VHH binders against DNA primase DnaG (dnaG). Designs and how they scored, part 22

Target 1, 371 residues: DNA primase DnaG (dnaG), of Nanoarchaeum equitans (q74mb1)
Amino acid sequence: MAKFAPVQYKYIIKAEFEIDGIVDREDIIGAIFGQTEGLLGMELDLRELQKQGKLGRIEVEYKRVGNKTIGTITIPTSLKAVETSLIAAAIETVDRVGPAKARFRVKEIVDVRSSKREYIRNRAKELFVQLLSKTAPDIEELRRELEEAYYSKQLIEYGEEKLPAGPLVEKSDEIILVEGRADVVNLVKHGILNVLGMNGINIPKSVVELSKRKKVTLFIDGDRGGELVLRNLLAAGADIDYVAVAPPGREVEELTNKEILKALKSKIPLEQYIKNLRISINNDENKEKYKELLSKVFDTKKAIVFDEQFNIIDEKPLEEIDKLPSAYGIAIDKILDNETYAKIKGKYQLILALDSNVNAQERVITLKDIQ
Short names: E, the ipSAE of ESMFold2; O, the ipSAE of OpenDDE; V2, 0.75 times the mean of E and O plus 0.25 times the DockQ between their complexes.

## First folded at step 4 (VHH; framework vhh_8fcz_2)

Design g2d (from g2 with G50D; at its last look DockQ between E and O 0.04; V2 from the best seeds 0.00; counts 0 for: pae O 7.5 > 2, framework grips, unsure alone 63.8 < 65, grease 29.2 > 24.2, SAP .691 > .668, placed apart)
Fold by OpenDDE, look of step 4:
Structure g2d (fold): chain B 371 residues (1-371), chain A 122 residues (1-122)
Amino acid sequence: as target 1 above (371 residues)
Amino acid sequence: QVQLVESGGGLVQPGGSLRLSCAASGFTFSNYDMNWVRQPPGKGLEWVSDISYSGGDTTYADSVEGRFTIIRDNDKKMVYLQMTSLKTEDTAVYYCATDRYSYGEPLYFDYEGQGTQVTVSS
């Protein structure tokens, strides 16, 4: 196995598998492609992603033990963390290879950038000239930092919250709303000066007020994070008119001029975006994971928190739900009510519950939704 | 159990017309909004159109506005999509979906049908 994935990749999915039969590499790969096809929609179809260069070659290492085949798979991706996690989860749904029963488990998702940084640090002295000529994620980050420093001088602080913004945010009838400062810097760099950054998940009051006075295009990354952002905005009372989305797997902060313009030109009305989001949720390949987690809490009077890979991090009785740490998601053996929600608000992106009586900002999935 | 059965798809030339039908059962049809969604080749699912439970309100995606018309018959438990001026980009599998949840609640469409293939090609 190569020590590092190509520079173009951001993450590496590492999974283990056990197959109750003797199979070949091609069988294993075929099963992965075949059984994941259509699960995550065409946008996250593995074959399509490979064609686009967003997914690397699936590497398989295996050994035969008796009548079983056990081993590991490695899949590099240039997608964002959320999308990568979805793909990883989908792989775990593979339950057969040919006629043989199979079990796949994601061991970890490696951030290639982190690994690359470490490698570069260690070998920079030896490969300095070569490093300068390469387009690596770490170099890109350095460039971003330098660019941020340079273009920050063009940014203004908006509102009492001192939000990062382009200089024309107040003067323009229409504004572009983005998630963070880095996005603002990139847009300003490319001449988009009517931009405002929210600086996190909490929606600033100034954003809500401004949204009532101006036409607002929410510009989000090409991942599934937009749902939470939008929910938070709407829950806070913000008036969003349009939604623009970066290309799949791309961050707004990394977009080229052409990509920015294309994305903004392709903005869609809020209502249409909401409908598309609902469709996306229905096609969520993690439904089985949701079911599994809910099944674990069902009739147990427990709450379980889990990470983006749906690994259980901690569990507590419902009475101690407030003692659970922040994580990607929580599954509870209860109908989500105001009292329960008050205890967990802001700590999770995803809430799995038996049902819900709460208009939560978080993504809420109930038993009814996954039947 | 919610059942949705789509029909009416086929091969048509650009500029042509098709009428899709969806037969619904297993729920109180007249209580819920109905939707059409589609999945183009190599793309994700996208919303196309919706019609309110009473049939009084309709909305369309920008891409189909002015060309498609959604209609429902609550007595027959049917929803229709009249497609005109079809384009190659309209090529997709079309699904009927019911909206049993309001905005702000879990985002969910019920579409258990097999869909109907629409192919627009010269």
Scores: ipSAE 0.192, ipTM 0.684, lowest interface PAE 1.9, mean pLDDT 83
Fold by ESMFold2, look of step 6:
Structure g2d (fold): chain B 371 residues (1-371), chain A 122 residues (1-122)
Amino acid sequence: as target 1 above (371 residues)
Amino acid sequence: QVQLVESGGGLVQPGGSLRLSCAASGFTFSNYDMNWVRQPPGKGLEWVSDISYSGGDTTYADSVEGRFTIIRDNDKKMVYLQMTSLKTEDTAVYYCATDRYSYGEPLYFDYEGQGTQVTVSS
């Protein structure tokens, strides 16, 4: 049974100020709203954000020292980290309260849940100043630069192989396993922090070891490349519990937040995913022909090319595979590797092999695919 | 205590329609995204649909998109699943569930009730 909580503020902006004059609370608040109006566009306008409940009340504490007013302001927000940082930077541009010269400095941006996170406040200020030299600030360009800087700093290195990972891989009871760094960055940008990348299809020992301790969801691209990654993981002895698949023709690194969440919510047990793959092959009307051709080449050290009617056109030893003519398909008595694939690439529409180490552009059917 | 009570299931012919209901209590319903999930006979749980806390965003599993509609009523603390063009493959126990929304937490959802049985058969 999980505990439920209402939506609440995520960050608190704390800023210090020094004002060369005697002012009151309303003067300070008015200056903040007035001098930030229009700077960040309508979607980050402070008055609108407060009306929407995304900014809390601005709290001001101050004292008067001689001819000056000094103090602090506190602004709670429910906005994301990047937007909060932009608002914090805009507050630092306030230079007057009434007739008095003023200086505002953001002291910190506090994560309500944790103060451990590193914030990009100074970088946001530097970029904002650079963009103010344009006719109008390009908020979307600044947002993109801040997102890249912020989320790249949140990645950690995992294991001896220094794999790209989100910061919650160790703490979570389950992990999401993806192919590479770009996938990790995209998932972290969208709030998925228990993610681990493999830096390609070579299966790191750290991944295999982690998979035996935690529940693992493998999140693969919507094309055939994802099946090869799964096959290699299983061959290495990894314990995969679920599979999530990106939409057809899409890569995990390019998915939107909604697409990521839909794919992860639609994950299926590994056993069911494998069953679905086998049903797809069993529904192929030519399955028995594939089995016959593979049986004919098995343990012969030969390759056989065949036409669309599955009639054998030519047959040669594997060492002469490059001398076979182009045809509809080829069956080989070998695991399809890069050397062999280089010799047959583009000559056939269908490749039948004992197994495959290659993500071929053509359709590949192996003995394991046929059961 | 959090309670989610599903109802509206039953026996229906292929091509028919049903409307499932989920009554929520024990929490601030309007702050939470809601989901429907289902468990077909002898299989694990399948996610069906979700709806944002405001009702403004909905998503659907590919197998039900275009046939099912998720609806919420925050005043009555209800979420509904309007099902049409039902198929035998839609036979399952249906549960409603909340998301634990948070940046930085593991993605998961919970459900509390016994569910409601939907059977699609000739």
Scores: ipSAE 0.103, ipTM 0.670, lowest interface PAE 6.2, mean pLDDT 79
ESMFold2, look of step 4: ipSAE 0.000; ipTM 0.155
ESMFold2 (binder alone), look of step 4: mean pLDDT 80; pTM 0.815
ESMFold2 (binder alone), look of step 6: mean pLDDT 80; pTM 0.817
OpenDDE, look of step 6: ipSAE 0.014; ipTM 0.271

## First folded at step 6 (VHH; framework vhh_8fcz_2)

Design n1 (from g2d with Y53S D57S T59K; at its last look DockQ between E and O 0.01; V2 from the best seeds 0.00; counts 0 for: pae E 23.5 > 2, placed apart)
Fold by OpenDDE, look of step 6:
Structure n1 (fold): chain B 371 residues (1-371), chain A 122 residues (1-122)
Amino acid sequence: as target 1 above (371 residues)
Amino acid sequence: QVQLVESGGGLVQPGGSLRLSCAASGFTFSNYDMNWVRQPPGKGLEWVSDISSSGGSTKYADSVEGRFTIIRDNDKKMVYLQMTSLKTEDTAVYYCATDRYSYGEPLYFDYEGQGTQVTVSS
């Protein structure tokens, strides 16, 4: 356990010495005091400083090697950095211990506060882990919590919405836009400091405004959720320049440094991403399910809501479409128009319709899309 | 019925060139934008290039920009992809695709062809 100097000390001078003779601790200490006396004036006299409590006890550790005495000295000080440095330098001028030639060399000046901070940081991490372990959380969850705690301090709040962001989000010409705080933390952890998180499904006005001023790379998870995010951004009027995507099935918040860098390096222009999405829709493995659901509503004047597995949850006449619960998706026996969309907006991730004349934020699939 | 028939693929060495062709039928060709897409081995489909209905505007993926050229002949109902400076990573099955079924902003590509194999290997 690194013995922390008493709270009153700010710095610790550590020096090494070699003496061409056999001497004892008192000889060494005496030489230090004696030979530094008057060198720096009375204000920095070592004896006076000790009397004042500004200089701590000189600790000497030494061993005899043949006809030589070799060792280290440690001197705690409550002086300022400059004064401490002067004293350290003065110690190096000591060239005799008794009758023997001596050489002193300052190895380092330790900032006690820095050391304590480091200790606190490390210990806090340990204690935190211990605390979390008592609740039997998943190790991975614990790790995430610790990381969040540590790196959250580096985050800033951006905009009126107080969005989580890296410290360079405003200073950088380019920014990385991510979905949430956890993503921001992960990116900041890996040295990406020009990152902004949207904190939810609603696109903040500040994001839209910022996107008009900066080059924006949207960094999304390797799932279908990214499409929705992009749609929402575009619908809100945000200017997205590039899209980076996490590996399939991976979340941005979980990515390693290597994965993050690879993903960002592999970013593609928005237009290309949109084209790729179109290809993806065309090759959607769920096309048959879409057809099936649409077939069920066709000529029924009903709406059907379904879950992520495309199981029907509920059905209502179109006149009562507003009474249907939120779900993964809805199939309607109607052309999606503004009036109908207003009733279902935000309730579903997927809308299946006969046709659409609405620029919906949700994924809309029509009969023509699945032919 | 929409028909798209790709041709022109083959084996070529790195740095080589190929010209792909797509014959389109079953729709009013001149009214729709045309695209080339490709599927590398073990990977998903990716967009390569598009050309506007009139042929006045072209776009390319970053990976092929400066190397590939898309052109169309509306009289012949053909779209072409001239590929130069081919790389091993260009190895894929190439498909011609149309935006024929798009309402406003296209949501999907319509490709009905079998594709043409392009293999770039030393």
Scores: ipSAE 0.193, ipTM 0.667, lowest interface PAE 1.9, mean pLDDT 84
Fold by ESMFold2, look of step 6:
Structure n1 (fold): chain B 371 residues (1-371), chain A 122 residues (1-122)
Amino acid sequence: as target 1 above (371 residues)
Amino acid sequence: QVQLVESGGGLVQPGGSLRLSCAASGFTFSNYDMNWVRQPPGKGLEWVSDISSSGGSTKYADSVEGRFTIIRDNDKKMVYLQMTSLKTEDTAVYYCATDRYSYGEPLYFDYEGQGTQVTVSS
């Protein structure tokens, strides 16, 4: 049997089959295309991929034993590991060739480049079968899930807290410190291997100790949530050298390679970042309104909600904070803690508090931020 | 077998110039966007530049913009990186790489070479 000359093919799917009948090569190939049509969406349709040259010629080797046809198929693909694994799993759903009952089983996916093909093969089968037992999800989301599983296995655990880290965190003179596991996975996915994650506002002792031995760049989301993490790191005695910030409105876990590299290139010394942050708060046109609202709640044990014009909409005791309506902002007479934040998360765009010990997604302005 | 072979690295003084070459074989070169990435000592991979499959669009990292020029020759299956005004921070192993899909993963490449060392030092 003839194979296409492989151009850019990265993986070879090898599958075995047993067919309860006498069939020809064309019948087998037709069943593969026919029974996988539409299963993986248009982007991974086997017929379309072959027309685009992304899928090679399906090679079929078979023999007839009694009333059965048994053999193997070989499918070269230029697709990445995730897409190749999805196609391999889809082939196992082929259960007939013409009138004959058939069983297909993927034997292996051969990586012509070094990769962890055995794990991907097994994991993709498991995940794909689980998803077929549910509603057909978007193929892009399946691709993302498989990629996350793959890159998560490249992480190491750092310190007694077993923090998520890239494989070069201990060897590098510099580390990139990020908030959580998803950020670490994304940076490793994009080839940044000297990365260490934390567990949010709980500042690990291992992070503080490492920061005193290595140059540290703190890489935070483009919203204002990362300011709390920085404050808690400094209070714990961490030695942060630089700050890098994701583009406005973007999270580190979702950045492309170019966005990651641009943000890291644009890192600034910690001292300058703190200066810029204080300048931004002090130059805010509404600074006096923040002072007025905080002054009104101070020592009252109350919370007030206000609109975009800073008019008070409602006011209640702190015990009834969950009864306040959603609005542009809220001011509270307490330190913003996890319990209080859980009751107001997502209801406001701006939170004014006496202080904060949570990593809130909303903008938080405290008394310390306002003279 | 797909092959990417980088060459043209070496030792150069700050302010100097180098031209890196990448020879491609074993695939339809004109169908791929081509990238240069680098790995400075003790650091992870850093994307440097890319050029579209047709050569009609080029992009550069801010750290090299205005100093580096990426060029491709689809007839010869070559990609080049013309480097000028070199700085000590440009010291790295430089790799050329291909990306068949632009799904936000330029550092997960379908194929990459062994790299060529560039050292900028007095």
Scores: ipSAE 0.000, ipTM 0.115, lowest interface PAE 23.5, mean pLDDT 79
ESMFold2 (binder alone), look of step 6: mean pLDDT 81; pTM 0.829

Design n2 (from g2d with Y53G D57R T59R R100E; at its last look DockQ between E and O 0.03; V2 from the best seeds 0.00; counts 0 for: pae E 18.3 > 2, placed apart)
Fold by OpenDDE, look of step 6:
Structure n2 (fold): chain B 371 residues (1-371), chain A 122 residues (1-122)
Amino acid sequence: as target 1 above (371 residues)
Amino acid sequence: QVQLVESGGGLVQPGGSLRLSCAASGFTFSNYDMNWVRQPPGKGLEWVSDISGSGGRTRYADSVEGRFTIIRDNDKKMVYLQMTSLKTEDTAVYYCATDEYSYGEPLYFDYEGQGTQVTVSS
């Protein structure tokens, strides 16, 4: 007796229906078989497929609401994806159940393998966290570490610099550029596979080259740090087309799927983003303070350092700018150039200058920004 | 036999209020969640609200949240839907329905009602 190998189902068709009448399960099933008969040819006849074991039992769940019947159907199949899709589509053509009008809609086709893998992944995470929770109090941190470890395996290295990236970064016409590996991991986790991370403050050559060939969306944190990144990119000659921004105070690495999608959908052209930034500065509550400080240094050939309250701490000629103490900010009576920046790099959080030709790590506000 | 009888529908102006009632019989009322669903003209059935058997949990569709209130009286075997700030989009036939299980694993029960018409029109 040929031991029939247990039929392994590959896909599950899930559909919803609404029927303008009171019907029973048998009526519904009958309608599905009856109305799909012949539509897809004999090879994809549902009854034949069931006989062959390629189609499982149709499961029907339903409620009677008033004079209507609503519910769901579930159909397991061992068919290929295309065939399964055709069957699913055919089910949607069912428009009557008995004498009643009916509407069927496929909700989803579930890949059983995929679903199982997902389940295993999620369950393993849970179990791992439970295991570790017995020994360590920070469950959330452990969860993050585990997730990172898992998704990191999906990352590829891009370019000579071996930048973290999603597997589709080279294949896609459009890419999402993020600041670091953690961001890449999070985006990949949520199915964004055309992502590239810059890994640091220095803009990699590979990023610049790639930006010239592809449409680039820069995805930055919801903080002021993102502006610096953009400036550095532009200074390096990268072509950025769009900018997406995480919600205020949020990091890209911690965003949910919904948040990621929302942010990416809300991307704005680079020019508009720059314009918005300028507007933001113009509306900055400290704008007048910036003006005041710049006015004080204007045509003085001096540099002034100030605290967080914009009180002047010290002032020196530009020639002695290296002798100024570290403070919150510095205002200089010149265009910020590489030479000057080298002398003040890392000493201040805010640099006020007439203009800037450097990619500073600090926030730089120029006269142009406050006009 | 499970019986559900809806009442309280009518014609109201936008911004108006209406209270729907559903009388239940033929089952242990307190053991089942109760639902309100509606069918707008030319549209399918839409879930509106539910209340747990004990009345301790209520849920609402986003479209009616803050405007509608579901209440039940287990002694009288009644479920109510207080509708306020009615909109033209609320025009529908409203039905009462039973559900034994909460969100995620619905056991479908057979229940019949005629529904009650709610029309919101200026």
Scores: ipSAE 0.000, ipTM 0.223, lowest interface PAE 14.5, mean pLDDT 82
Fold by ESMFold2, look of step 6:
Structure n2 (fold): chain B 371 residues (1-371), chain A 122 residues (1-122)
Amino acid sequence: as target 1 above (371 residues)
Amino acid sequence: QVQLVESGGGLVQPGGSLRLSCAASGFTFSNYDMNWVRQPPGKGLEWVSDISGSGGRTRYADSVEGRFTIIRDNDKKMVYLQMTSLKTEDTAVYYCATDEYSYGEPLYFDYEGQGTQVTVSS
């Protein structure tokens, strides 16, 4: 299922140590927990804070020099400055590791929030200068650009295609596959870290290979239909296990945390999604009209355009398809390919074709969809 | 293989009570602390309570302390959340989760179930 990041750290305590003896990492960490126990009360006990997610992983780096152990520890914390300072002071009281005398000294406490705020400040300056030299985008657009820049720093690159991904995509047994970078950013923003994007390009080989090794949930927008994206994934050999769909009229990149979790919890097996697509077309009240129009163009090498009442407005040979007027819909005696789509894009709301090799913006219904 | 199944949610009036259950399987249950977390409408995940592997230590978020009680039964591999004096603010989807506390590893909460809906209204 999905992985989430429950706590954002605010400070990092950095301390140095020198130990008069040869010890290992476990001995050092054990001494820190053991000798600070009870010093600051239960509210600031280090073991309890770590269980609450308010104290992060203690990272220890050390080397052995003669009969001594010398090194550094780092401790992330989500506590406020005062509490962080108290913990840092408590760490300086540690005077033994096992049988060996030890000395701990805090070198600095790093404010993590200042680094993130500084990034946002710098990016906002860049966008503001851009605004002064160009016509202004609306405020909501600017806000989205700033958030994208901020959360993009938390992404990793996956595979040779350098796909946008959350940091847990390799560790997780399950992945959530989304169409593009904006979707990845939104899921990471809301703490979903086992996500992989496809950059809105051809189906990446890295995605196909990963799908063979992990359980994949394809998470698609609520009003795109999603059929061509899924069809292309399957044709490329991807092993898709589940499909999750955003609420009607919503895109994955704009969902709230609740909507993301609900959609992922309501995922359905691939076979059921495909079945639902076939049932949806069969139950469309206009299905018989689609069938009639496709039958009229079949094996004629023509295209016909029709209005909202499915009355034929005009017809021409396929070679003259660009000469047909804009209308509610068009039916063609051809597989919808990129060349043909370029000639009709934006002129119609509904396209009826023999088959489709194109991810069209308009609704496409094919002979396979009509019985 | 790890499975956590939440149940016991429902609709209650303010001041009412509910007991949530979490059935666990696929791991050595008594070795892990267990957590309840919740997702209020339009908000992020919020930690609610935990209980140590032995059951000897319990903790609660400030917002629920005194009203909620976490209980575990290691023989039955069950965790419960007894909720009393419910408020409209307690409306959320509730999840149980294991705490994968590992020395030298990042701390994360894992959840496997679909959660159980608690709605407090009137």
Scores: ipSAE 0.000, ipTM 0.147, lowest interface PAE 18.3, mean pLDDT 78
ESMFold2 (binder alone), look of step 6: mean pLDDT 80; pTM 0.822

